# VH-VL binders against q9lj97: the designs that were tried, part 35

Target 1, 262 residues: q9lj97
Amino acid sequence: MSQEEQPKRPQEPVTYGDVFEVSGELADKPIAPEDANMMQAAETRVFGHTQKGGAAAVMQSAATANKRGGFVHPGDTTDLAAERGVTVAQTDVPGARVTTEFVGGQVVGQYVEPRPVATAAAMEAEVVGLSLQSAITIGEALEATVQTAGNKPVDQSDAAAIQAAEVRACGTNVIAPGGIAASAQSAANHNATIDRDEDKIKLIDVLAGATGKLAADKAVTRQDAEGVVSAELRNNPNLSTHPGGVAASITAAARLNERADI
Below, E stands for the ipSAE of ESMFold2; O stands for the ipSAE of OpenDDE; V2 stands for 0.75 times the mean of E and O plus 0.25 times the DockQ between their complexes.

## First folded at step 17 (VH-VL; framework fv_masavibart)

Design y5 (at its last look DockQ between E and O 0.35; V2 from the best seeds 0.00; counts 0 for: pae E 11.1 > 2)
Fold by ESMFold2, look of step 17:
Structure y5 (fold): chain C 262 residues (1-262), chain A 118 residues (1-118), chain B 110 residues (1-110)
Amino acid sequence: as target 1 above (262 residues)
Amino acid sequence: QVQLVESGGGVVQPGRSLRLSCAASGFTFSSYYMYWVRQAPGKGLEWVAVISWDGRNKYYADSVKGRFTISRDNSKNTLYLQMNSLRTEDTAVYYCARTGSYWYFDLWGQGTLVTVSS
Amino acid sequence: QSALTQPASVSGSPGQSITISCTGTSSDVGGYDYVSWYQQHPGKAPKLMIYDVSDRPSGVSNRFSGSKSGNTASLTISGLQSEDEADYYCSSYTSSSTLVFGGGTKLTVL
């Protein structure tokens, strides 16, 4: 009789809020097995393999615990992952590549890979003796949207989000002719008259080179992200943001900038 | 008192439809997976369908897949089974059951009889 | 269908102990500790007697006990009483992430 202690089953589901710094409805959702499978597929698409210790691995471990505890079925998905998607995106910034992983439009993983690049911004900072920070600018966050939603046709919610971002980057209420907000609004108006998606102007067409098209630029703050999210939400008939879209990229950049300051 | 009460059973002809209801009381209905389990006269128990606590994930036995639909309304503490294209082999007492976890049933209703005959 | 094998009937006298077997495979009873037992009197709903192989829910007599060895789970009823006359079903979690029942055992108290 050498067994006097029995391990207990998990008594509470493992939620997204337990393992990731997320908010809202997602934070209370149990991590489901198909959510984990979707993230694994997304990581494999981007990296050619599943990342060790990445978001997919964390989600797989949590989903296994939830299955053992009877909180989920092997085929279960959460509504937010099924409806709003799971994505992995990479953004090149001066001196680094940033990889961001999303569930339902919220960041669940972020990785910074140093890159030995001789960019104009990095060279200018070194010439004047400035320290190169990992701070991501509004222009860089807009360019990152090309990686996560570049093939999306531009719509009115995209144009509103881009306008909010440009206004904040430049510190002016006046939208410059030939700026990215003007280009995005023109694209949205044009696309409203086009039936075939292949003929529509895409986010890549207006956001590529956004850093060079802005009259001024700045590091993304939390307040900037809140303003851009608000603009995208108010101008979407479904009252939601696009997963991997403009608001999502600005929000990810703000969170990365806050982590870098800690 | 903690209980489950089924209703909606009756006699119907093959090919027709019935809708079963199960009223839950005395516990937080929206925290539990719910099952329908049936028992043909003189036969054993057979699970039929299961639904997650929020109603978004549903699973069916092969014998009823495509014909039966499980659903729930958490605001009314009620579980449903829509049974279409009924066959004589669907004749059974239908129980609703709550899991204590996914793997066993700690609370059963009294059952409602469905008879499918010409 | 029945994925788990139970004897069709067992019998015993008042005061005796009886055991009902439930045999599966390494993909269910043998591979997992998620076996449960249900008692069903005629015209009544099933009642949970044992879960997780050997655990009793509150309100179930300690005359009922469960165990398993290899691919076979067992329900033992000691001090047999006339009200124990009923049908008994085992159930198990499977590696296909589904739940299966045994065919049932009719217990007669002579």
Scores: ipSAE 0.005, ipTM 0.442, lowest interface PAE 11.1, mean pLDDT 80
Fold by OpenDDE, look of step 17:
Order: C-alpha cells, then structure tokens, then sequence
Structure y5 (fold): chain C 262 residues (1-262), chain A 118 residues (1-118), chain B 110 residues (1-110)
C-alpha cells in the first residue's frame, strides 16, 4: 500500500501576484476565500456560470491552498476586495464583447468574445446574409480601454502607449496639439505632481471618445499592437504592460482582427 | 536576510503609554499574520495580540484587551503595538513573531524589553 | 491556567533520549492537530523545532521529533547533547483562532 505522500502543505501563501498580473498592494495579499466567492458570484451573474479556468476558479484553488496552509481563515476577505469590490464587467465594442474581471479595482482577467458588428447595414445584411464584420480600429480599442482601465491614473507608460497608438492611427509622428497623445502626456505630467491617486487624471478622462479625437483612424494590426506594447514597456520601469490597459486593448483588438481575416 | 527587529522598549511608569515597533525584512510582510508575544522575567511565553495580513482582523489576550492596540503598515513593513495604561505585570520582553501558518511561529524577533515600574 | 500542560522540568544524561509531554485540556481539543514546539535558550528568542505535531523545519536536527497520542503531544530529543539544555514550549491552535503556549519545560543535561 504505497503511503500516498500526503500533498506537502504549501509553505507559502498564494498571493494575487502569484496567479494574476497585478501590481501594488494587492499583489502581495493572499487570496482569501471570500474573495474567491465574490468572484464566483460575479462570474455567475454575468456568464450564468463560473468560467472554466477563469479568475474565480483560479482564486478558489488558491484560496483552498491558502486554507490548507493556514494562511487564511475561512471567511477571510482582503480589505481591497471588501472595500472596492470584486466585479465582472462586460463592454461591447464594435466586433467584440470584452469581459473584464476586477479585484479591488485591479484587472485579474480579461476575455474578448468576437461579436458580429450589428451595423445598421449589418442588420440589413443579416437580413441579406452578408455579415460585414468591421475591423476594430485603434480609436475603438482606445475607447475600450476606458472600460477595463478607465480609473487608472495616467502615467508615462500610458502616455507613451497612447502616443504610439495615435501615431499608428494617423500615420504621422507629429503630436497634434489637443490630440489624445498630447492630452495623455499632459495628464501624466500633471499626475506626477499629485500625491493622491484620487486626485489624478484617469485614463477615462483622456480616452473617452477617442474615436472622435483622432485625426485619422485605422484597423488595428499586429504591427500596431507591437508598437504600442513596445512603447508602454519602454516607459514602464517594471517592464510590463498594464492588464486591460492601452497596450493590452490594442493587442486584443489586433488579435480579433486577425481572426476575422479582416 | 529574513528577520524581524523590535524597537521601542524601555522603562515607563504605571499608567503611561509606550509604542513598540517591529520592522520586517527579507519576506513579503503583507502576506502573513503577525503576533506580539511577551515573556515576563523568568516566566513562560504569552501571546498578546494578533493581526491578519491585511489588518482587518485583530485579536487580543484578555490581559491586554482594551489597553493594547495592534496595527501594521504594510507599506513600511512594520508591525506596531500601542500599549496604554501600562501595569507592572506588563513588564516583559516583547517579541514580534510571524506565523508560518495559523498553527506555528516560524520567525521571531530578538525582542524588546518593556519595564513598568513605579 | 495554561490550556496546555507541560512538566516543569526534565533531565537526562548526554546520549540519552528524553521526552517532553504537552497535554491539552478538553476545551481546546479543536487545535490538537496543530502542535508546535519551540526551543529557547537563556536570553534568546524562541526557535521553532517542530510544527504540525511532527514536521521539522529545515536546519533543525533530526534528533528532535514530535508525536501525538490522544490529547498529548510529545517532543522527543534523542542523543541528548549539552546544547539541548534550554526551555521548551509547546503551542497549539485554539478554537478561538489563536495560538496558545504551554507553561514551558526546563531541560537540564546532566
């Protein structure tokens, strides 16, 4: 009878940073059982069920491990989850539905589901069987970022990413006065002088209505995404992209466009 | 190096207040429950207070309840013990300790001596 | 009264094996699955020697072992050495979600 090696109890807590691309205070916090329960409830509300391999499932596994390890008590919740909530939000963008999962305001998951762009023409074309799938534009991807990272204070990495996106959209390296790039840079500079995040300019303040703020727009390509990612990384001391941020949104758009053979 | 370093101990008169600090280094401080444990001269170990990793849950021994307050600043990797209305029986070496889990202490500071004497 | 009872003192000669018992009261039985042992030399902080009844941290001598029978946990020190002379404390997790200590046992190496 092989003494089934009792699975070695975890010696360290599973933190949010261990399983998700999160930063700040949340990254170091153990995943608590009630956090996982909240996410499960949120997913169920939005999807009708928990997602296989989704944030809720990951959190449940981590929380279970933490309980076994004695790092969290049954009924524990993180202060950030308790104060800021655990939420699942869906946003429809042209050609896709984006679902974003948040713990305490931090993105822990993002899902993009392709959806037929029901343009009035596509409603007519659905009647005619012609699904004109319109490619997601840079402007649309930037607007979508508001849904996933709208409350994020604008920093230099954001500004760089937005600038790269604008350059790609307009085909010019000249930053237009009053454009999105200029606004983002101004916001980043301003925010650097502000101590409290609540008083800082947020991405929503810059990217709302991005499609109308761009002098030109185009469908997002892989090359565009790479350029924007590169810009964000180069201007982030952590050499990472923000989950649900500008680069992430552009990348998601590019992937969708590629799948649509647009 | 993984370590805890207590400070703030000293000699005080009964009824006075003292604040202890414990500086953590070498590990992710915000991931662990922390304890204050004290030991009176020539006596055994007694837990004093416990705080959860996020500071939401606090527990106190009956002997210090209402007089002592445990807190933490995760941004500074520091644990605190505010001791008010000190009594002679509070005289002890005060240790901060990390729980490797809820079931044991895997890291101890060297302790700081608090003497309450008239 | 300490929820955990230890003998006040034990003694042994070099090379011998000694055992220190830790007995819980019936009211705190919910935590007996999580017994830890600490060694404390004079003027030093306690050191974890055993956790979870019988698990040994890295760096702790294999001369130290832990066991449990009923409501009594035991620390056994084999091949007793002079450096083993110290105070030993057991601890257990209580129903109140806190850790409690035994009264401590002074080990003398004769």
Amino acid sequence: as target 1 above (262 residues)
Amino acid sequence: QVQLVESGGGVVQPGRSLRLSCAASGFTFSSYYMYWVRQAPGKGLEWVAVISWDGRNKYYADSVKGRFTISRDNSKNTLYLQMNSLRTEDTAVYYCARTGSYWYFDLWGQGTLVTVSS
Amino acid sequence: QSALTQPASVSGSPGQSITISCTGTSSDVGGYDYVSWYQQHPGKAPKLMIYDVSDRPSGVSNRFSGSKSGNTASLTISGLQSEDEADYYCSSYTSSSTLVFGGGTKLTVL
Scores: ipSAE 0.533, ipTM 0.822, lowest interface PAE 1.1, mean pLDDT 88
ESMFold2 (binder alone), look of step 17: mean pLDDT 93; pTM 0.936

Design y6 (at its last look DockQ between E and O 0.22; V2 from the best seeds 0.00; counts 0 for: pae E 5.7 > 2, placed apart)
Fold by ESMFold2, look of step 17:
Structure y6 (fold): chain C 262 residues (1-262), chain A 120 residues (1-120), chain B 110 residues (1-110)
Amino acid sequence: as target 1 above (262 residues)
Amino acid sequence: QVQLVESGGGVVQPGRSLRLSCAASGFTFSSYYMYWVRQAPGKGLEWVAVISYDGRNKYYADSVKGRFTISRDNSKNTLYLQMNSLRTEDTAVYYCARTGSYWYPYFDYWGQGTLVTVSS
Amino acid sequence: QSALTQPASVSGSPGQSITISCTGTSSDVGGYDYVSWYQQHPGKAPKLMIYDVSDRPSGVSNRFSGSKSGNTASLTISGLQSEDEADYYCSSYTSSSTLVFGGGTKLTVL
């Protein structure tokens, strides 16, 4: 006698893609208990505590559900979390502290804490006609990309995004010879001939010290972020931007500058 | 069709070592958790060890912890059980068994088993 | 590991129905819907008959059915045939994230 060849599908595990805006292999991975423990430890190292409503809390909830459902062992880790790490990075910029959380090199959380820039010294300078103000600049946002995606091999979308950022920082549509954009384009061209990622030129190699390498700099605006996002998106074969990459960092800076009323 | 074939069983004296192998075919071996389950003559089933699809996560029954090591070679579609410091109580037929892609609580395919006898 | 309780033997005549019980606790059979049943003929490997309490894998006759009430799972075999004579084992997921097996039940077809 014939029977149904396909049994009832079991309840599915909670994956990274179910709870975070991540892509690729990570998106399909069940959130494992040890991954959550690693994020909790990373948050505690940076904040002194686990952040309420943060990435660790979400991962712990998902991992608990996965343990209850029999999808993971309490000691399980995913390959991406174990091999590429779970990290929490903080960057202090004028007027704010930006915190970014990663699993396997992908952003799973990003937080901006505003910090007032006005001080008694600023009031004192104002009465003598000197104004002390600060905002996140394009150069600073590019340097922040080193912390969020510095080990990423430079590709054409990165080069395009960096070019858009440098052009806007300098106020001209001309690419300076020997500038950051020129270096990024050269790196992207070189990397196209290399198969092994460890041999490729990385974003850190191009973007480290960006504030000192730009001929001019300016505060990031919403229009700047829109331009950089457009450049990165147009030059990606998948018609997308890279999480934690150049466009993401510029966008975060623009959002911070608007919210800090700077 | 799914096939699991154990080998490496035999008669050994207490304190000696033995290595079991399980050759897998008919499925994507690297997608599945794999178990060793044993059955002493005339007795019931007892799980021994489990290994995740990528070989990263390994778990053992208390009775074999520290003496047995499960491993896999996904390029050769082969599961292994290294059994050290064997005791007479380890005498059993050892089965290779497959679960789903997760640590799922049932065994949908079993090998034929290989007999390990620890005596003399 | 905790063991699940099964009767040592059951018997039935061809064409009849038989039920094999598997009793655990709230920490395994009662607490989870991850009960499985295996058939083992003498000298052969076990074969999965039922998983997730009541689900049948492809190729298993609809004469085999599973159920659970409280801490007790049951395997029912209807239309008993001579080839159903075998040992039957249940297993369950536990609160310790492990599996436990029952002691086995010998089914004799008279």
Scores: ipSAE 0.133, ipTM 0.571, lowest interface PAE 5.7, mean pLDDT 82
Fold by OpenDDE, look of step 17:
Parts: sequence; C-alpha cells; structure tokens
Structure y6 (fold): chain C 262 residues (1-262), chain A 120 residues (1-120), chain B 110 residues (1-110)
Amino acid sequence: as target 1 above (262 residues)
Amino acid sequence: QVQLVESGGGVVQPGRSLRLSCAASGFTFSSYYMYWVRQAPGKGLEWVAVISYDGRNKYYADSVKGRFTISRDNSKNTLYLQMNSLRTEDTAVYYCARTGSYWYPYFDYWGQGTLVTVSS
Amino acid sequence: QSALTQPASVSGSPGQSITISCTGTSSDVGGYDYVSWYQQHPGKAPKLMIYDVSDRPSGVSNRFSGSKSGNTASLTISGLQSEDEADYYCSSYTSSSTLVFGGGTKLTVL
C-alpha cells in the first residue's frame, strides 16, 4: 500500500499486554468486543454487577477504542478467549475472598476482599496468628483451582502440576503415599483407561481440601508458580497450561502475593 | 499499488451456486479486514459479507446469511465468496473492498467488480 | 429501508459549491461519528472521498470536505467541476453494529 495514499494511523490497538499483566500470545492480542462482553457477563454472574475499574470495564474501554481504530469489529473474539474461555472465579481463603478473572488461561483481574471475621472468628484468627493479610498459600491456591476447573478430568499435566506444587509446599521431592500428588497421579492413570469423561476422576476429587492434605504449606512465590507452570507444560502435549487450572491458580496466587508485598 | 481484482461472475439459474474470487496485491493482505459489497443494477450499495484479517470472524448481511460463505486464503492473497442457493435478487455487481483499518469500516480500495446475473 | 437518507439528486453549475446531506435516524446512526463518502462514476467502482466525517484520503481534491451536525452528515464540493458529476454514497455504522449505506445522490453538473 502506498504510504501516500494510506490515512495516517491514529493509534495502535490496545492489547491485553497494554492493560493487563499478561504474557505470551495473549499479551499481543487486541482486546475484542466479545471478550469484554464475556468478562462482563462473568463478573455479573459472580458479583451481581460489573466491577468499577475491573477487568470487564477495562476490556470494554479497550475494545471500544479498538473498534474506533478499526482494529476489531463488533462480534470479534480473541482466539484464546474463544477457545479457552473467559472465567471469573471466587475462592474463600482464611480471612478473605479471592476473586480471579481469567482470559484464555491468563489472569487479568485479581481481587482480595477481606472477610469480616466475626468477633469469635477474629479471636480464633488471633489465636491462630492468621493475620488478615496472610499470603495465599499453595494449598489455598490448589483449592481455588476447584472453583475454576473442578470438573476437569485429571490428566498427566494436572498430576505433574500438582506434584510440583506439593514439592514446593513441602520442600521435598518425596511423594507421600496418600498425598495430593499421589492421588492426582493415580487419578490420571485411572482416567487414561476411561473413555467417557463423565466417568473420569475430576480435579475436585483430588484438590478439595488441599490445605488439609498437604504435609506442609507455604505462601506462593513467583518461583513456585514458574515451577508448577513448567511441570504442567512439560506434561501437556499441547504445551499449554489449562485455563483456571493448577498452574494458572498458582500463578494467580503468586501475583496476588506480590501485589500485597508479601 | 493496491489492486483488487474480482473474478468468477457470470449468468446462473436460480438455485445454483457460484464462487467469486478476489485477488489482492500491493499490500499486506493478511493485515486487513475484507468485505464483499454488491450493487444491483441501477441500485445502491449493499454490504454482503466481512471477514477478519485472520479469517476467524465472519459476518453476513441478513439477506445472504445461510447461503453465502466468505473465506480467504492469506497465503494466496485471495478472498472468496461462495454463493449457494442463488436468487434473482442476488443479481448485482459484486465488489471486494478493503477496509481502511484505522476507523470503523470504510473502504479505501475497491475492485472493479464482477457481475453476477441470476435469471431463469 | 436505508437508515441513511440522502437526496436523490442535486445539481450545480461549474464553480459553485454544493452540499449533499446524509441523515440518520437518531436511533440508528446518531451515536456514531464515523461517516464515509464515496464517489461513483457510471460503470466504475466507488471511490473513497471522505472518511471519519471529515478526513480526506491522499489524492482526493481539497474541494471535497465533510462535516456533521447532529444526525446529519454533509459532503461539500466546492468549485464544482464537470468531472464531479457522479453518484455519491454516504456510509456509517449503525447502533446495531451494522454497516449501512445511504441511498445515493446523483450529482449533475449543469
């Protein structure tokens, strides 16, 4: 196209990477209108309304800008959003409710709402030394996975991710009999022999109550997340992490902890 | 120089199918949304179909929805319009058009058009 | 029915200034300031003359200008010339996210 005949480009598209702390392929994708709509719907389902300044609002603004710029059209959706979904999930952790928003498996929104501890619970929390600002633990992140991917059949990538998480939490490479990692591996092996997904063992069956199933627990760090992500990727033939899955949950937790300066 | 060249037009009977092609050159084809726009003889312009730059998103006018399919091959710099179950009211010059890509859809380049005549 | 209404025809003498209006319904077009204008000579493809209400592509004469007031967009052609005789179409995106063209205006240079 002749540079002389082309209208001057008024702006660049607003990408996910411009507005969110995302990486990979999604970071370079222009935010599409249907992505924003999906997030809006998801937020509404969870919160009863869209969050002011939340992911949906940001995405709507970006998508609008992109439409004006001609970078996206009404009805457009990002392939990652279309294929992997847009999800808003809430998990209750001690002292807080954590809401995580996902686009194509990447965290785009994170909210921590302190839960009013009833005076009795506050006393218990004081006794347990659980500061209201406690960092999200690996166990809590694993439990959070139930909210986002609880119905997912356990596969080898999940098992690997869970094992990596347990190792990180416990500081040992030894798989404890009856532990979460062992359970996940057993589930994955079992599922490989099952044809129907309905009959397969799900992540909820393994990760429910994960905090109580771990021999030890710790606050999620970026390094922990990287390790878990790597484990999941290496054991996934698609070389991808599952949206809202184990690695995604751990990553979300790590980011939350970093933001909280914990 | 940007060029769009339509082909595949002709005379067909109602109920038949026809496939139009638009060969693009002189620009990065894969970077642009593409449209089919038609004009019945002595009538105004009507958009028919649009396809995103990567071919993932497709939209159709209500008048052709379910009958026409827009597609593209970016490796060949070619836009297609498969027209099935053609009707007499589909008689028109069919243009392929490139969007300017900097605002809401406007067409900065047009092909010369190809005539499709549907008659019994 | 087209959501955009244009006069069927306009005429002017060489050297004069003429204006073609494009009016949308408040419900369909009023929310968007994205109007484009196309010139079409007989037997030829349309040519983009104005986009985004008032922006002019390279190579288009400065005799052509676009404006908008309320729900009415206008194409003004100053210093009318014989070669300006053509059909002119406005286009916009509706509130329902549908591309729409005006019915076209035949410009005759007397």
Scores: ipSAE 0.021, ipTM 0.535, lowest interface PAE 5.5, mean pLDDT 85
ESMFold2 (binder alone), look of step 17: mean pLDDT 92; pTM 0.937

## First folded at step 19 (VH-VL; framework fv_masavibart)

Design z1 (at its last look DockQ between E and O 0.46; V2 from the best seeds 0.00; counts 0 for: pae E 5.9 > 2)
Fold by OpenDDE, look of step 19:
Structure z1 (fold): chain C 262 residues (1-262), chain A 118 residues (1-118), chain B 110 residues (1-110)
Amino acid sequence: as target 1 above (262 residues)
Amino acid sequence: QVQLVESGGGVVQPGRSLRLSCAASGFTFSSYYMYWVRQAPGKGLEWVAVISYDGRNKYYADSVKGRFTISRDNSKNTLYLQMNSLRTEDTAVYYCARTGRYWYFDLWGQGTLVTVSS
Amino acid sequence: QSALTQPASVSGSPGQSITISCTGTSSDVGGYDYVSWYQQHPGKAPKLMIYDVSDRPSGVSNRFSGSKSGNTASLTISGLQSEDEADYYCSSYTSDSTLVFGGGTKLTVL
């Protein structure tokens, strides 16, 4: 009677870092069954069903493995998932709908659905003449980036810069679901899977209307610019900022505000 | 030495409360699920309560649900069982035990006797 | 709670082999691969003898072995010795996030 080789039990728990590109404390947390259930519920609310190969499915698989290993018990939830939430958010950008999945504020999944670009009439971006009378805000600087680098495909350095800008504007390091930082990150991740630049999501798709997309806004300071520049540089293999890009725009805004003594 | 040591057992009247402690040593306490398991005189083993690594997740047997509270202090390497509204049927030796990486108890304390009697 | 069923008692003579069975219900299928066995002498705490159906912890005699067929796990003690006289409990994972114990088996060495 061939001793059916008992499936080798996992020696270590499956953590969020094992299956997702997450960092910090979350990366080391074993995926718990209730975390997976929360994601499943969130996906179902947004899509009407769970996504094949999506975050919920991955989390369920991981949680099942962890249960088999005795690393988690049925009904367990992680503190990060419970306290910070498991969410699925959709953002409409020109030509696409981006769905982003979050655990504890970190992105664990993304989906891009192409949508026919309704030729909405080029809303003439009324170049709101920056009346020299008010300090340029982070939101305004981000929108200005559309004029100088709007056709640039969004990459990881852009996403990092935009995230840094949002953090500075809102005073929180938590990525808001459906926010501009989340959208930028989703765009960057999507673009990494696309070969042709013409098919990639552009900065204009993310940054258009940035002032209205931020939960809070403030006048750009030198410190803000330094933070955004640092974020862009750290995530650029060339260790350079893009001319006319996000960091450049924020820096320009900071300089202008300083000159205006605002 | 890797060990668990229970304390806090004694004789109490029905309706009273008792708090058990289990001191862990010789291992990383926060890396293990901890259980309370009891054994009535001349009877078998029965799990009572379970607590996860960080104490967030807790589970209770139906027989003690609403009356007992399991907790842990990882900084002190100590497991607790607060027992309220004690009943005569709660009379037992109470063991603390850890579950390792898998679904078995690889370490047991010596047990502490709780006697509930009028 | 699904109960694991054990015989109340078994007996054997020194040098003989005895087997203790542990039978679960079909509802325990998800966790029945995690059968463990414990030895308990009078007045002592349980001791882990077998885990994961057939694995032995360090320090446990090779006279103790575990197996499983269908929904029945078995503990076999070969070369029975007087010190083996004890209560034996099986346990397994349950769907309610706990380990359940069998009713225990008293082993008498004649």
Scores: ipSAE 0.812, ipTM 0.923, lowest interface PAE 0.6, mean pLDDT 89
Fold by ESMFold2, look of step 19:
Structure z1 (fold): chain C 262 residues (1-262), chain A 118 residues (1-118), chain B 110 residues (1-110)
Amino acid sequence: as target 1 above (262 residues)
Amino acid sequence: QVQLVESGGGVVQPGRSLRLSCAASGFTFSSYYMYWVRQAPGKGLEWVAVISYDGRNKYYADSVKGRFTISRDNSKNTLYLQMNSLRTEDTAVYYCARTGRYWYFDLWGQGTLVTVSS
Amino acid sequence: QSALTQPASVSGSPGQSITISCTGTSSDVGGYDYVSWYQQHPGKAPKLMIYDVSDRPSGVSNRFSGSKSGNTASLTISGLQSEDEADYYCSSYTSDSTLVFGGGTKLTVL
């Protein structure tokens, strides 16, 4: 009969680690149906619809298989998704909009949407014979973090990432007094003595106006991004980067600069 | 010896409360979803509440939602059902049942009778 | 809570075979291979007889067999014995809730 290809029961649960590049406890968790519903709702809020081929679709497919296999109840959610959330964040950087999707604080999807840059400035520069530079700078990437993580309290991993960025922007291993790295380190030290997050100094307080606070600036390269990511990871107790944080913004800028061949 | 033993049943008036317990032995209790399933006299089986391995996810039949609370204590190998605002229609034998990774009940208790009568 | 549809009663003579049907929908019996069957004697707890449509737990006689076609599962009891007289319930995993039971079938051995 033509029905011999009926769906088969799954032998093992589909976990987050099976379908996404995630680590730790989340990697072993079966993808739960309510986790998928939460991501679908988050994508719909941001895009106006479920993203075709996006994280929500992958999670729904995995959750359906897990329901079919009897590994999860249709209403189940994982502790990490329930406690730490499922979110979709957008970062507006010069030249692009970066959308990042999170489950339990870990990235499960990322999209880059190119935007035109400074067309009027480019025409004026060509009129006077100046070379065009449309690359996203380290200062600009740091300021973009305000939109995606501006309300985050500054911690030691943020301070380390900002220091790595400033050192790369200035081409020196000397931290300028009153620079953004100094401010970030001071904020992280201050916040360590504060119990309530609402009273802590936030990333917006340190990173606003970063381009004006840097002694020098440069286009973000892949090497810059790798250095900033390493600094953030090394100084995070969970050995991970913050979603939409300093390392994420620098990495997005580096990727955009590479794709534009600038 | 693998078993489930319910307790706490009895006769109560409508509107009152009763707490059922189910003691598990002979298996790793924390590895299983647990159900309360009831059977009114002369009637069929009806699931009442279910709780996930770690106690995080709880689900209730519409007939008991808001009145009954399922819970578990994995350190004591015990499942509970708190039944509030009891009605005559809640009169039944209440079974504790185990379901594993593949949704079927391979272990049942002998049941405890709850009678709600004015 | 929706129930799977079973006949209210079936009967047979010792040595005969009988079949009990269990009809659901594409969201339960038709969509999954997680149908189970339970035997319940008067005053006793249910006992698992068949799981995963057709599998028998250890200690259950090979006279009991299960099958499924479309949205209908079937329990077949061959070589009926007086001890088989009991109520029989089917159950299935559902995509809409947790598990669902059939209404039960009383088997009488004449």
Scores: ipSAE 0.065, ipTM 0.506, lowest interface PAE 5.9, mean pLDDT 82
ESMFold2 (binder alone), look of step 19: mean pLDDT 93; pTM 0.942

